# VHH binders against Twinfilin (twfA), part 19

Target 1, 335 residues: Twinfilin (twfA), of Dictyostelium discoideum (Social amoeba) (q869t1)
Amino acid sequence: MSHSSGIPASQELISAFGSANTGDVRLIKVVIKNDELVVDQKLNVQSDFETDLELAHSVLQKDSPCYILYKKDDKSIELTGYNWIFMFFVPDNAKVREKMTYAATRGNLKRELGASHFVDEIYSSNMNDFSKKGYQQHKLHQESEAPLTMEEQQRNDEKEQGLFVGGGGSGMHVHGISFPVDSDASTAVSNFINKKFNYIELSVNVDDEKIIFSSSSNIDIEAISSKISSTEPSFHFFRYSHQHEGENLDSIIYIYSCPDGSNGTKSAPVRKRMLFSSSKANVEQLVTSHNVKIDLKLEINSPSEISEESIINELHPPKVEEKKAFSKPSRPGRK
Key: E = the ipSAE of ESMFold2; O = the ipSAE of OpenDDE; V2 = 0.75 times the mean of E and O plus 0.25 times the DockQ between their complexes.

## First folded at step 6 (VHH; framework vhh_7uia_1)

Design t3 (from s35 with S102T W106T Y107W P109D; at its last look DockQ between E and O 0.21; V2 from the best seeds 0.00; counts 0 for: pae E 8.0 > 2, placed apart)
Fold by ESMFold2, look of step 6:
Structure t3 (fold): chain B 335 residues (1-335), chain A 123 residues (1-123)
Amino acid sequence: as target 1 above (335 residues)
Amino acid sequence: QLQLVETGGGLVKPGGSLRLSCVVSGFTFSRYAMAWVRQAPGKELEWVSSISSKGGYTYYEDSVKGRFTISTDNAKNTLYLQMSSLKPEDTAVYYCARHKYTSSGTWTDFDYWGQGTQVTVSS
């Protein structure tokens, strides 16, 4: 018996979960009221597990955190009843104190209901992640690995035997030919390489399927986020002059931004996203063909993913502490 | 250079079957989630199916569920789409696509497409 967060599960919640584990309930929405975890909504099974995931989206409130206990269709091997997914929605617009309270309480909730029932977890600030599409993306991530680093990717590219010919006005990359590059874009790349500017933005003209120039300037690293559209895909090169461990470095940063509707962004049409995505390597090549090393490649969905801190951490990751880094310190103060 | 090459398209009568293949190079195939996307004449692009890098999870657009099967052969760096019970509304250019991995640690839409292969279903 313990009060890890001081917020216990209500008798109603414990009873509802027990009944749902052997009955027809698909999901239980759980909220904190008066320092107690309570049932806010219950919805019944209407279809198969994946189709019913749209019900999870339907019970979310845009600015309020909640938990969702979501029942799968498969039964537990070790326990009586079904396997469950623990969902934790924490919108960015929620009050900071409320975010912290829900974060501190989720472990206690799982323990009081029986942590072994929960075979998967989804935590997000985006309502769209609590849907059929969101779950599919979550599972793809769980079974897939992160992309290769720049060095690993270049090693793989050196082994490639395909043909590459610039120009020619092809409509798509179906023939191994890159999109044409407008002369203004070529000039902008030259100006970036010759250090006339430390920042350039390139785009794709979707009607002509060619790489075009958008803008160039000299900016500080803090201004990059403001240069990135929240509604249109775009490509960015930035030269970041800084010091690390006593050495002066000029790091070349390549950013592909494709807004997806997260963090206040708006998704572009699929065809536009395909055209920009397929141009990513060819835009990179515009700079690397001049024997310029790209030190960091970032693919983002929101300007909020870019800051001086995030760039420094990617360029110079913090070192892992030695021995038993998994040991947690005791909390200060009251136990 | 990343390459995705689709083959196996063609003309088939309603009720027929086709198997699409996509051979990839320039990245470690077994590390990425993959997909099929199609575009019918005069229509927007439509997601068809996705598969996790190890093949443990497969997902289908509702209109193709039960008729199409996505699979991979990691030894051959090849993605497949087995299509059966084909209908005229399945007529489209079919693209092999790689799911994008974001810096937030999730898979989203797509960062690389193949050239496409035409599938035509008509009497």
Scores: ipSAE 0.013, ipTM 0.544, lowest interface PAE 8.0, mean pLDDT 78
Fold by OpenDDE, look of step 6:
Structure t3 (fold): chain B 335 residues (1-335), chain A 123 residues (1-123)
Amino acid sequence: as target 1 above (335 residues)
Amino acid sequence: QLQLVETGGGLVKPGGSLRLSCVVSGFTFSRYAMAWVRQAPGKELEWVSSISSKGGYTYYEDSVKGRFTISTDNAKNTLYLQMSSLKPEDTAVYYCARHKYTSSGTWTDFDYWGQGTQVTVSS
């Protein structure tokens, strides 16, 4: 049961969206209040769908994230009602906490309302993107093969290389959120890089929104499971020195652990999970910025999900012996 | 080297038609949205029309809607602007321009321009 870590939609919102498919509503502004997605504002159709995009712009607040459900003029072929545009506005000046909450809830909102209703999505920190001109530019851009950002390229590369083993949580990354790193954490990373320690654990101070140091040690691979908490999320870097096929290897393993209530763990609070999830990339960068390659990235929910065997199998997948297709014996030639 | 070369400009009578071409070298239209912009004497640069890389979306300034048609031939790496029912107000230097990709995911500016071609509509 994929525990939808998102904030639920109110019944009012669900009802409002349903009604909007048959009514004169052009857009619904949705905000998070009291841990619920609620209708903040509804505006009716005034003109054609492109012209009315200015209404979307008008309901935005410069310092507050929001969702806008925007109704198009064309009806859905597959569903009853109209096609919709999902708009997600996240201003740069918004509080980090808010940004994270909204980012984490985006998928949930679409799911609860029916993802298929939304034929387009606009995600931006710029208010101007939520206008007629902004939409047109968006459409022009959609067909363009934008050069993959270095990050996107890296992500694609990582995807292609299958290096990320574990949960599809790609949706929770709030672009631009970097937490400051505590001096002790930085020192720990340095010690790790300099091989003073082959294991370090980092964490997030939720109150201060800061990456902090937890522990460092020299351990064997067998001890990794014991380092994983069943109650608290954490980040782990481990240098696995081993021999493989006659070669000495130092493999760097990055583990994000987040208890979710499964396998005997206690689920961390949603907020905490969100903060940690959003910090994964930033924490990774602490090590990679030193020109260290991470050979394996793991996301786990419980200590039971990690073992020496599991790690080795991921690092060195068994060569699927290409079963030599037994060449069908050539039919003896008719002489 | 990236180049945009406009051709097809000239003198035309009111109500006449003209077809502008922009031949691109150094990149392909399949990856970029393209635009026509114009500048009349003593006036600011004015956006005229844009087309997406695949041609699925076309947009026009209100003053040229119904009269101008933007299109591409990807095989020839050429952008076109078919102008009909030309008016004296359409007199300007017409530039081919490439939309600039921005980190926000929108096209907010132009990064490359041609030299321009003069269009004069006069009786």
Scores: ipSAE 0.502, ipTM 0.831, lowest interface PAE 0.9, mean pLDDT 87
ESMFold2 (binder alone), look of step 6: mean pLDDT 82; pTM 0.836

Design t4 (at its last look DockQ between E and O 0.23; V2 from the best seeds 0.00; counts 0 for: pae E 11.5 > 2)
Fold by OpenDDE, look of step 6:
Structure t4 (fold): chain B 335 residues (1-335), chain A 122 residues (1-122)
Amino acid sequence: as target 1 above (335 residues)
Amino acid sequence: QLQLVETGGGLVKPGGSLRLSCVVSGFTFSRYAMAWVRQAPGKELEWVSSISSKGGYTYYEDSVKGRFTISTDNAKNTLYLQMSSLKPEDTAVYYCARHKYTGSTWTDFDYWGQGTQVTVSS
């Protein structure tokens, strides 16, 4: 069951959105409160679709992210109700934690409300983009094939991934948002790279919004399971020195562990899980930036999901013996 | 070198029609949104109309809505402005401009033509 890593929508929000399709509501501002997506404001139709975009601008707060569900004037052909625009505002001065949480929840919100209702999406850190002129500019450039900046490409990728809530973990990365790395964590990574230790554990201090050091040691592969917490998320790097097919190999294994309540674990708070999930790529970069290749990446929820056998099987998948198709006996040539 | 060259301007009587053309060179026309901007004597630059790269979206200033039509011929790398029901107030130098792709405000253009004079006079 792919545990939706996003903050759930409140029943009120779901109901409000449903009602808005038959009512006079123009927009719904959605925010995250107490680990739930809730209705912050609703505004009614005042004018035409484009003119009322100024209402979207008016509900934005300079220092706080939000979603705006914006109703268009045209009705959906496929669904009951109207077409909607999904707006995602993330101001630059917002806290990193908030940015990450909202980014990670975006796909979930769309899914819960029905992604097909949204025929367009505006994602921006600029308040001016949520206006009549902003929208027009968006449309003018939507068809443009000009080269995208890296940031724009990332944004587009995120947008596309948000539509496909499918299982691939890669869509939750908020580009450009990274927690600073504590000096001890940096040192630990260096020690790992320099082979002082074959195992390091890193974590995220949620309050300080920093990647921090947890532990380092020299361990055997059998001890990996014992290093995984059943109550707290964590990052693990392990250098597995072993022989395979007569060759000595040093395999680098990167493990993200996040308890979700399964297999006897205690689930971490949703926000904490989101922050850790969003930090996976940044933490990985700590090692890869040293020109070290990661050979195996694992995501697990409990210590029971990892073993020597499981790791070996992932590193060295058994060669599926191609069942030699029984060569059809050559028909004896009629002399 | 990127160039925008406007043509089609001239003297016309009130109620008359003109068709402006802007030939683009140095870049692929179909990749950028384009605009017409005008400047009357002693007045500030005024946005007139814009069109998306594929022509799917067109926008007009309120004063020219219903009278002006912006269009493109991608095969010719040409932007057009069909003007009808011209008024003395439409007298200005008309410029074609390329919309800036990223980080720009609505009125942010990165390239301009030299302009063509349109005079509406009885």
Scores: ipSAE 0.275, ipTM 0.714, lowest interface PAE 1.5, mean pLDDT 86
Fold by ESMFold2, look of step 6:
Structure t4 (fold): chain B 335 residues (1-335), chain A 122 residues (1-122)
Amino acid sequence: as target 1 above (335 residues)
Amino acid sequence: QLQLVETGGGLVKPGGSLRLSCVVSGFTFSRYAMAWVRQAPGKELEWVSSISSKGGYTYYEDSVKGRFTISTDNAKNTLYLQMSSLKPEDTAVYYCARHKYTGSTWTDFDYWGQGTQVTVSS
């Protein structure tokens, strides 16, 4: 869910974005003036997408927040025009009121321009993150998982019920958006909660910007892998009835699948992957808002990662722990 | 013990091809972005290519774009660099490196191997 300040986009901004989407503009810098989102600068394409990222850096002011609408070189497959990156620069030394106003206005800006145009987002307080090198770091780290200390790993093991397994953050962040939920998806969640089905699949319709229903059924745990697409991102809820150490358990499992090209899968377009990833919390809340606890959250890239063994190992981790040392480089003169 | 071991270097004529391999052990391969870095005789270390931890994103130094392909096999804990259309300017020791989680894409690495020599000569 976005926050909103009620600050509208100017007609000039809407017009400029529409023209830029099919024209020769590389970026539009957007600021808030007189309670309106306005164009502060427009810069034209000078080189390829990656090289021109230095233009984004060049329009930043060290103590002033701004948005940058940054055009990529690839065309949208579903819309007229190009794919875009939404950039949000919020320097630490900006006034607190100003930072909050820009944070509260971000969602409305994307909505007024059409959120489906934005296939990536960068939020940072560091000017250097809005450069070619900063963008490359953003992409390299968006799949990385932060290393954990032994103490942090043990705390996570004690509290792991209800948390996603996998994924990671970087110094450049993607801001999520919350899509409305189609009535069929809400009905499917209700049917899952009242135990009419032990399995449901939900998806995102990127054109309508909605969380939608895909399928529901009563299945065994071995069938889950066959329900997961190797080409499309998807969300799954499964009620796993099993015994562990003499107790009967009904564990609620939430699976987000995002094929990445590994293990025979095909990577979905980056825009689709980001829209699904940013919807994870909203989809989760469809179930948790009914006072249902999710016992296991999984993020996977391939159907082959799901098996009864893998689910049991995540629900009931074995007691053995492998300690990870932080080794320093041992070769002088290399760094 | 954490290890990165490069193989596959050698002598090749201009226009030829080589495939470099880096077998890693002692860390969770799928959690880190990986890179190839090279050092030509008498020159500084230069970044060549990087790949995200799950292989979804790759980046190349401009002079190797279209000629080199970085890839991973997570099941074998192996990083690859397929090199084609090799030029004398590609002559260097090539190192496999792991990106430091909080570093940059160009120089901020916490582990790297001993390197493998690639020589492109007519």
Scores: ipSAE 0.000, ipTM 0.410, lowest interface PAE 11.5, mean pLDDT 77
ESMFold2 (binder alone), look of step 6: mean pLDDT 83; pTM 0.849

Design t5 (at its last look DockQ between E and O 0.30; V2 from the best seeds 0.00; counts 0 for: pae E 7.8 > 2)
Fold by ESMFold2, look of step 6:
Structure t5 (fold): chain B 335 residues (1-335), chain A 121 residues (1-121)
Amino acid sequence: as target 1 above (335 residues)
Amino acid sequence: QLQLVETGGGLVKPGGSLRLSCVVSGFTFSRYAMAWVRQAPGKELEWVSSISSKGGYTYYEDSVKGRFTISTDNAKNTLYLQMSSLKPEDTAVYYCARHKYSSGWTDFDYWGQGTQVTVSS
């Protein structure tokens, strides 16, 4: 469990990428099937690099994550062939397990293909970001820095007035809008990480567009459902202490709840749902930036979707023996 | 106190030139991409041009490409739009706008009150 093996690239994918520098391939869509990275689609060059970016949009499926290996028109200075863009589409409505798997596999994919090929990266949940306009927007913001907290803003304003001595930035977020985080929310995250509490709830103040603290406590898993609002969107982190097959485990669970009117809930206003939805990754980052692994991410529309059974089944899927007819021995040399 | 103040608009003949300026205060200018957006009477807002926070990338709407030039002076916290070869269809109120960080192409979080540009014989 302390290890992540990563999902290997198929021989087809490795071969397809290796040959693309000698062929007329513009993009390769990559998905995970049967615990393997495989080619889902290849499209050929039709026009120049920027015009062809619409092909990347055309291969996306709105509810399924994927990678796109996108070939530019300029030559690499380090390698034979062309420079590439690594694209990672993670739609908000994809299943939590699927999103986790793709996020954990991204680095392995780049490494197996050779990270030096990829001179740029686009990560987004919005299909329109994988287009000519989306690419231009990505380049437009590539030099920008993440929005500051109020304290960071004050510090930078003081330096900007002419006594700037500690300036500079290194990181750039390629997707999403980051809201400022209230100090109470930051404190609650710290208390969760330090195990003072096993449960916290965070929210977004719609008027101020700020991530805020709602509550923290020490609870049993049975109480989670009652903590989740049936009328307001919310974010939850829970540390689930349990025993599985004789082993004691502490699993970190991240839940985004967005009531939609089903199962006795009331649908939240569209603007509120959009603000909370756009904040999912930023809220997750508050915890993961402290080197804490999230073991399960859930997106639900009703508190009734959460139970100890549903969480256990997701963390520890049941295995059932299957009946089979007698099979002949396998051919030599297959694995 | 965040402010964007546009100046430099006016009346100009077709084929003429204008330079618009936008003086910015209340945020770190060099951290954000900036844009010019315009609105002709009775028309929707139209994106005109954008520039990255360090000036490395500039983009233009097709109808103004080759005629307009966006630039910045970070020492003066000022965004410029140099307009040349002006046409009657360029008549509009021009707004200075700040892009939201790493957001959609037309997603702006602040803009000024605008400056009128009128191109007529």
Scores: ipSAE 0.013, ipTM 0.568, lowest interface PAE 7.8, mean pLDDT 78
Fold by OpenDDE, look of step 6:
Structure t5 (fold): chain B 335 residues (1-335), chain A 121 residues (1-121)
Amino acid sequence: as target 1 above (335 residues)
Amino acid sequence: QLQLVETGGGLVKPGGSLRLSCVVSGFTFSRYAMAWVRQAPGKELEWVSSISSKGGYTYYEDSVKGRFTISTDNAKNTLYLQMSSLKPEDTAVYYCARHKYSSGWTDFDYWGQGTQVTVSS
């Protein structure tokens, strides 16, 4: 039972969305109240699709996240009703907890309403992006393979480089959540960078919303599994010094571990999981900001998912012998 | 080195037509949204038109809608602006510009040297 970690949609919201496909509703503002996704506001069609985008802007609150289900003028080819834009507004000044809750719930909301209804998505912390001009800008750049923001690049790089083995969908990263780093954590990172230690573990203090130090040591690759908790999420950096094909290599491995109840683990509370997940990028930056390249990123749920063998295989994938396509012998031409 | 080179400007009578070209080098043209921006004498820079990297979306300033057409030839790394029904108020230096990725509508990171368009009777 995939514990949908998201806030469920109210029946009212579901009904409202369904009705909107045949009615005059232009947009539905959706908020989280009492652990339920509810309709906060509905506005009707006033003008054309692009002009009415100003309505989306008008319903935003400066300090409160929300979703806006925005109906386009064109009808869906595949589904009954119209095409929709999914808008996700997360202001910078919103509480971290709220940001996380909304981020984690985004996928669930789309799923519950029918993901196929949404042909476009706008995610932003800037209110101006939820306007006619904002939308046009969005479209203008949507086709652009422009250099991904450092974050996007990192994400794409992570995707393209296949360096991330395992872990849940890109959708849970709340952009802009940066927790302060505790002095001990900073020191640990420095020690890692300076090769005082080849292993460090960092964590998040949920109450203080800080990245904190957990442990540092010099370990062998075989000990990595034993460092991973079965009950608490954690971040791990490991410098793997080894020889490969006659060359001495120092490979930096970044591991995010989050118990989910699988393989004998105890699932961490949803809030905690969300906080840690959102901190992955920030924690990574602690190391990469020192011009250190991470060679392997792993996301695991249990200690059993990581081994020396698995790490080596990821770092040094066996050369798939290009099976020389045996050129089928040309059938002797029927003279 | 990244370069944008505009051509096609000149003197034209009101109601006439011009086609501006911008040849791009030093970057993958098909990956960036491109724009035309103009500056009339004594006036501020004015956005004229933009096109997405794949050409799926085009946008125009209200004053040029229906008269100007922006297009690209990716094979030639060239941006075009077909101008028709030109008016004296269209007189300006026209610049080819690359949209800065994920930035505001009017944010450009690279510009050409510009080409002069003069509409005069």
Scores: ipSAE 0.480, ipTM 0.833, lowest interface PAE 0.9, mean pLDDT 87
ESMFold2 (binder alone), look of step 6: mean pLDDT 83; pTM 0.846

Design t6 (from s35 with R98K Y101W S102T W106T T108E P109D; at its last look DockQ between E and O 0.20; V2 from the best seeds 0.00; counts 0 for: pae E 7.9 > 2, placed apart)
Fold by ESMFold2, look of step 7:
Structure t6 (fold): chain B 335 residues (1-335), chain A 123 residues (1-123)
Amino acid sequence: as target 1 above (335 residues)
Amino acid sequence: QLQLVETGGGLVKPGGSLRLSCVVSGFTFSRYAMAWVRQAPGKELEWVSSISSKGGYTYYEDSVKGRFTISTDNAKNTLYLQMSSLKPEDTAVYYCAKHKWTSSGTYEDFDYWGQGTQVTVSS
């Protein structure tokens, strides 16, 4: 449906970014006013790159989306000036139309400023993710999802398809963006909750950036692995009716599948994998917002990782010899 | 069953060194960030260090930076903490922990940790 909002960057913003790229500015807060991307605030360098991340936190408004163009301390190898982080804050309590407008405008903003300037991205609905600690968590996370840089993955994908394309921004991850939900997907969730079906599959339409419906049915647990694509990322909800220790149970299982090329699967393009990965929590909330508890969440790279035995062992771990109680510590730096 | 087992603690004089090890089983070690956390007697838990799943990023609490080194050996499913220039204030029970991974793309807290190993730095 929509690839962009058509909202242009103001000349003030373009000029401010160009000057900041070689100057003393640490960050530029960008908002949409009168159908134009404008500078809302500029803050200067006060300390090193990581210490100054608290400035990004300080310019956020809890109810309003914004972008932050955040300058690192290292110079670009390829371009004049410094490397930048593209930050997109989209609080959950912002108006739906506002969230959609900012999401649709993100790509145009990066393009107009020059996507190659942005070597990292942080997208989140949580203000605390735009801080020193939030940045450290972001970097720790990056190695868990995408071992290849965005440029290398995109290039490899296009080479396999016989096309060449250049890329930008490595290490991209998406936080806290809530894509619109298609009406068929909303209906499917309702039918799952009302027990018309015990299985539904949801997907993301990459071009329209919407959560969409793929399929629904009534299946046995042994059929789940056959419903999972070896080539496309997908989301699944399954209600497992079974008996354990004399009780009849209906366990709700949420599965995110992302084929990565292992175990006979084919890896999807990086952009597609990122869109699906960023949607995991929002897809989960479609069900949990109706006061439905999810009893098991699974993230897999191959259909072969799912079996009745594996699910039963996760839901009902085998009883183990008595052991002394042990209290788990909390990370002290998380506030 | 999921298990994290710390070893390598003990009694050491100020200025000495110790290497802590944590052998992990029950999850794919190379997919998750890991951490060391410590608790001194009568004090709150304190984060010490974290390492990304492939070892490309390491972070340290300020008081240990330059003295402690976190590392992993993915082939052995083992997390290490090399401690040097130890001080009496480093005396604590040290836990290895697995960072919680969420679909939001950030780690919030730890979801698993071991039994801990005692480190005592005393003259």
Scores: ipSAE 0.037, ipTM 0.624, lowest interface PAE 6.5, mean pLDDT 78
Fold by OpenDDE, look of step 7:
Structure t6 (fold): chain B 335 residues (1-335), chain A 123 residues (1-123)
Amino acid sequence: as target 1 above (335 residues)
Amino acid sequence: QLQLVETGGGLVKPGGSLRLSCVVSGFTFSRYAMAWVRQAPGKELEWVSSISSKGGYTYYEDSVKGRFTISTDNAKNTLYLQMSSLKPEDTAVYYCAKHKWTSSGTYEDFDYWGQGTQVTVSS
């Protein structure tokens, strides 16, 4: 059972999209209801594709995220039907939880409908971007190599950095949603940076939508596995002080743990897993923002995946002795 | 220093044609969307046309559609506006403008402007 880490599309949605490729539908508004992607609204073609973009604008709700599948006027060369624009509206006033859920589900929706149908994508928190003028602006700048603001770069980086939730290879890309950090969590990070503690555990309070403090201590590397929950997702930072090749090293290890039901663990609810996965980058930034380099990043599903040996091997991979290919002695030339 | 220099303006009779040029210096021309905007006497600034950095997309104000053509020569760092079938209402100072790069907002935001070139359409 492919643990699809995303909210699945309803059969109705899939069918509606298929029919739209041969019908008069211009756009399909898609929303998440009862942990399913469903059709909220369909509108038919009224004019050319650019003029009809105003229809996209008209279906948006100022406080609610949604997807809009928007049909272009040109037919696909590779697929049956038309080219589509994938629109993702995430208003700023939306609940963080909703934003994260929609962000995490975006890739799944594309995949289920066929990603190749979508030749363009518009992601915005501004309703005006989902209009004729908005689209034109999008196109004008699509070819532009303008220096991305740090925020834009981060956004792009976040787009490119597929957050992989669970061993099943389906990378969930969560864009730009950060939970606020609780004061205790910030303090814990500071204490970690200041070497008061060599280990901290952070979590996400799902109800409050905050990164929170779980625990801090001074531990040995052998104790790391015992600190990782088998039932709840968690974040861990560990400073590993050790000697390698005669040098004293302080290696910073970042561990994201998300139990998935494997190896005796209990899987967290999908939504919770999504929230934690989406927070990985933000949590990492808590430490890196202090100019601290993370030397090793690990994602695990079970405490059993972490051992002293596994960490050391990752930090200091054994030098593959280049087996000097013994030059086969040149066969003595027959004189 | 970033500079936009417009040329090609002048006096023309109704129905005539003009070609405006804008030479850009101080930035990589091929990285940015460019625009023409105009200002008639006593009127507000009006967007006329825009072109993407690679020229793949062009847009025009409704009043100039079919009459004006925007184009670029990246090798020369030059933006062009070919104007045909000119009308008295096209009389304005025409400015070359660089689109401000923004992920969100209106495409009518510009961060750099030329000094403008006068176009007068009169019998």
Scores: ipSAE 0.616, ipTM 0.880, lowest interface PAE 0.7, mean pLDDT 87
ESMFold2, look of step 6: ipSAE 0.013; ipTM 0.548
ESMFold2 (binder alone), look of step 6: mean pLDDT 80; pTM 0.817
OpenDDE, look of step 6: ipSAE 0.613; ipTM 0.879
ESMFold2 (binder alone), look of step 7: mean pLDDT 80; pTM 0.821
ESMFold2, look of step 8: ipSAE 0.013; ipTM 0.567
ESMFold2 (binder alone), look of step 8: mean pLDDT 80; pTM 0.815
OpenDDE, look of step 8: ipSAE 0.611; ipTM 0.879

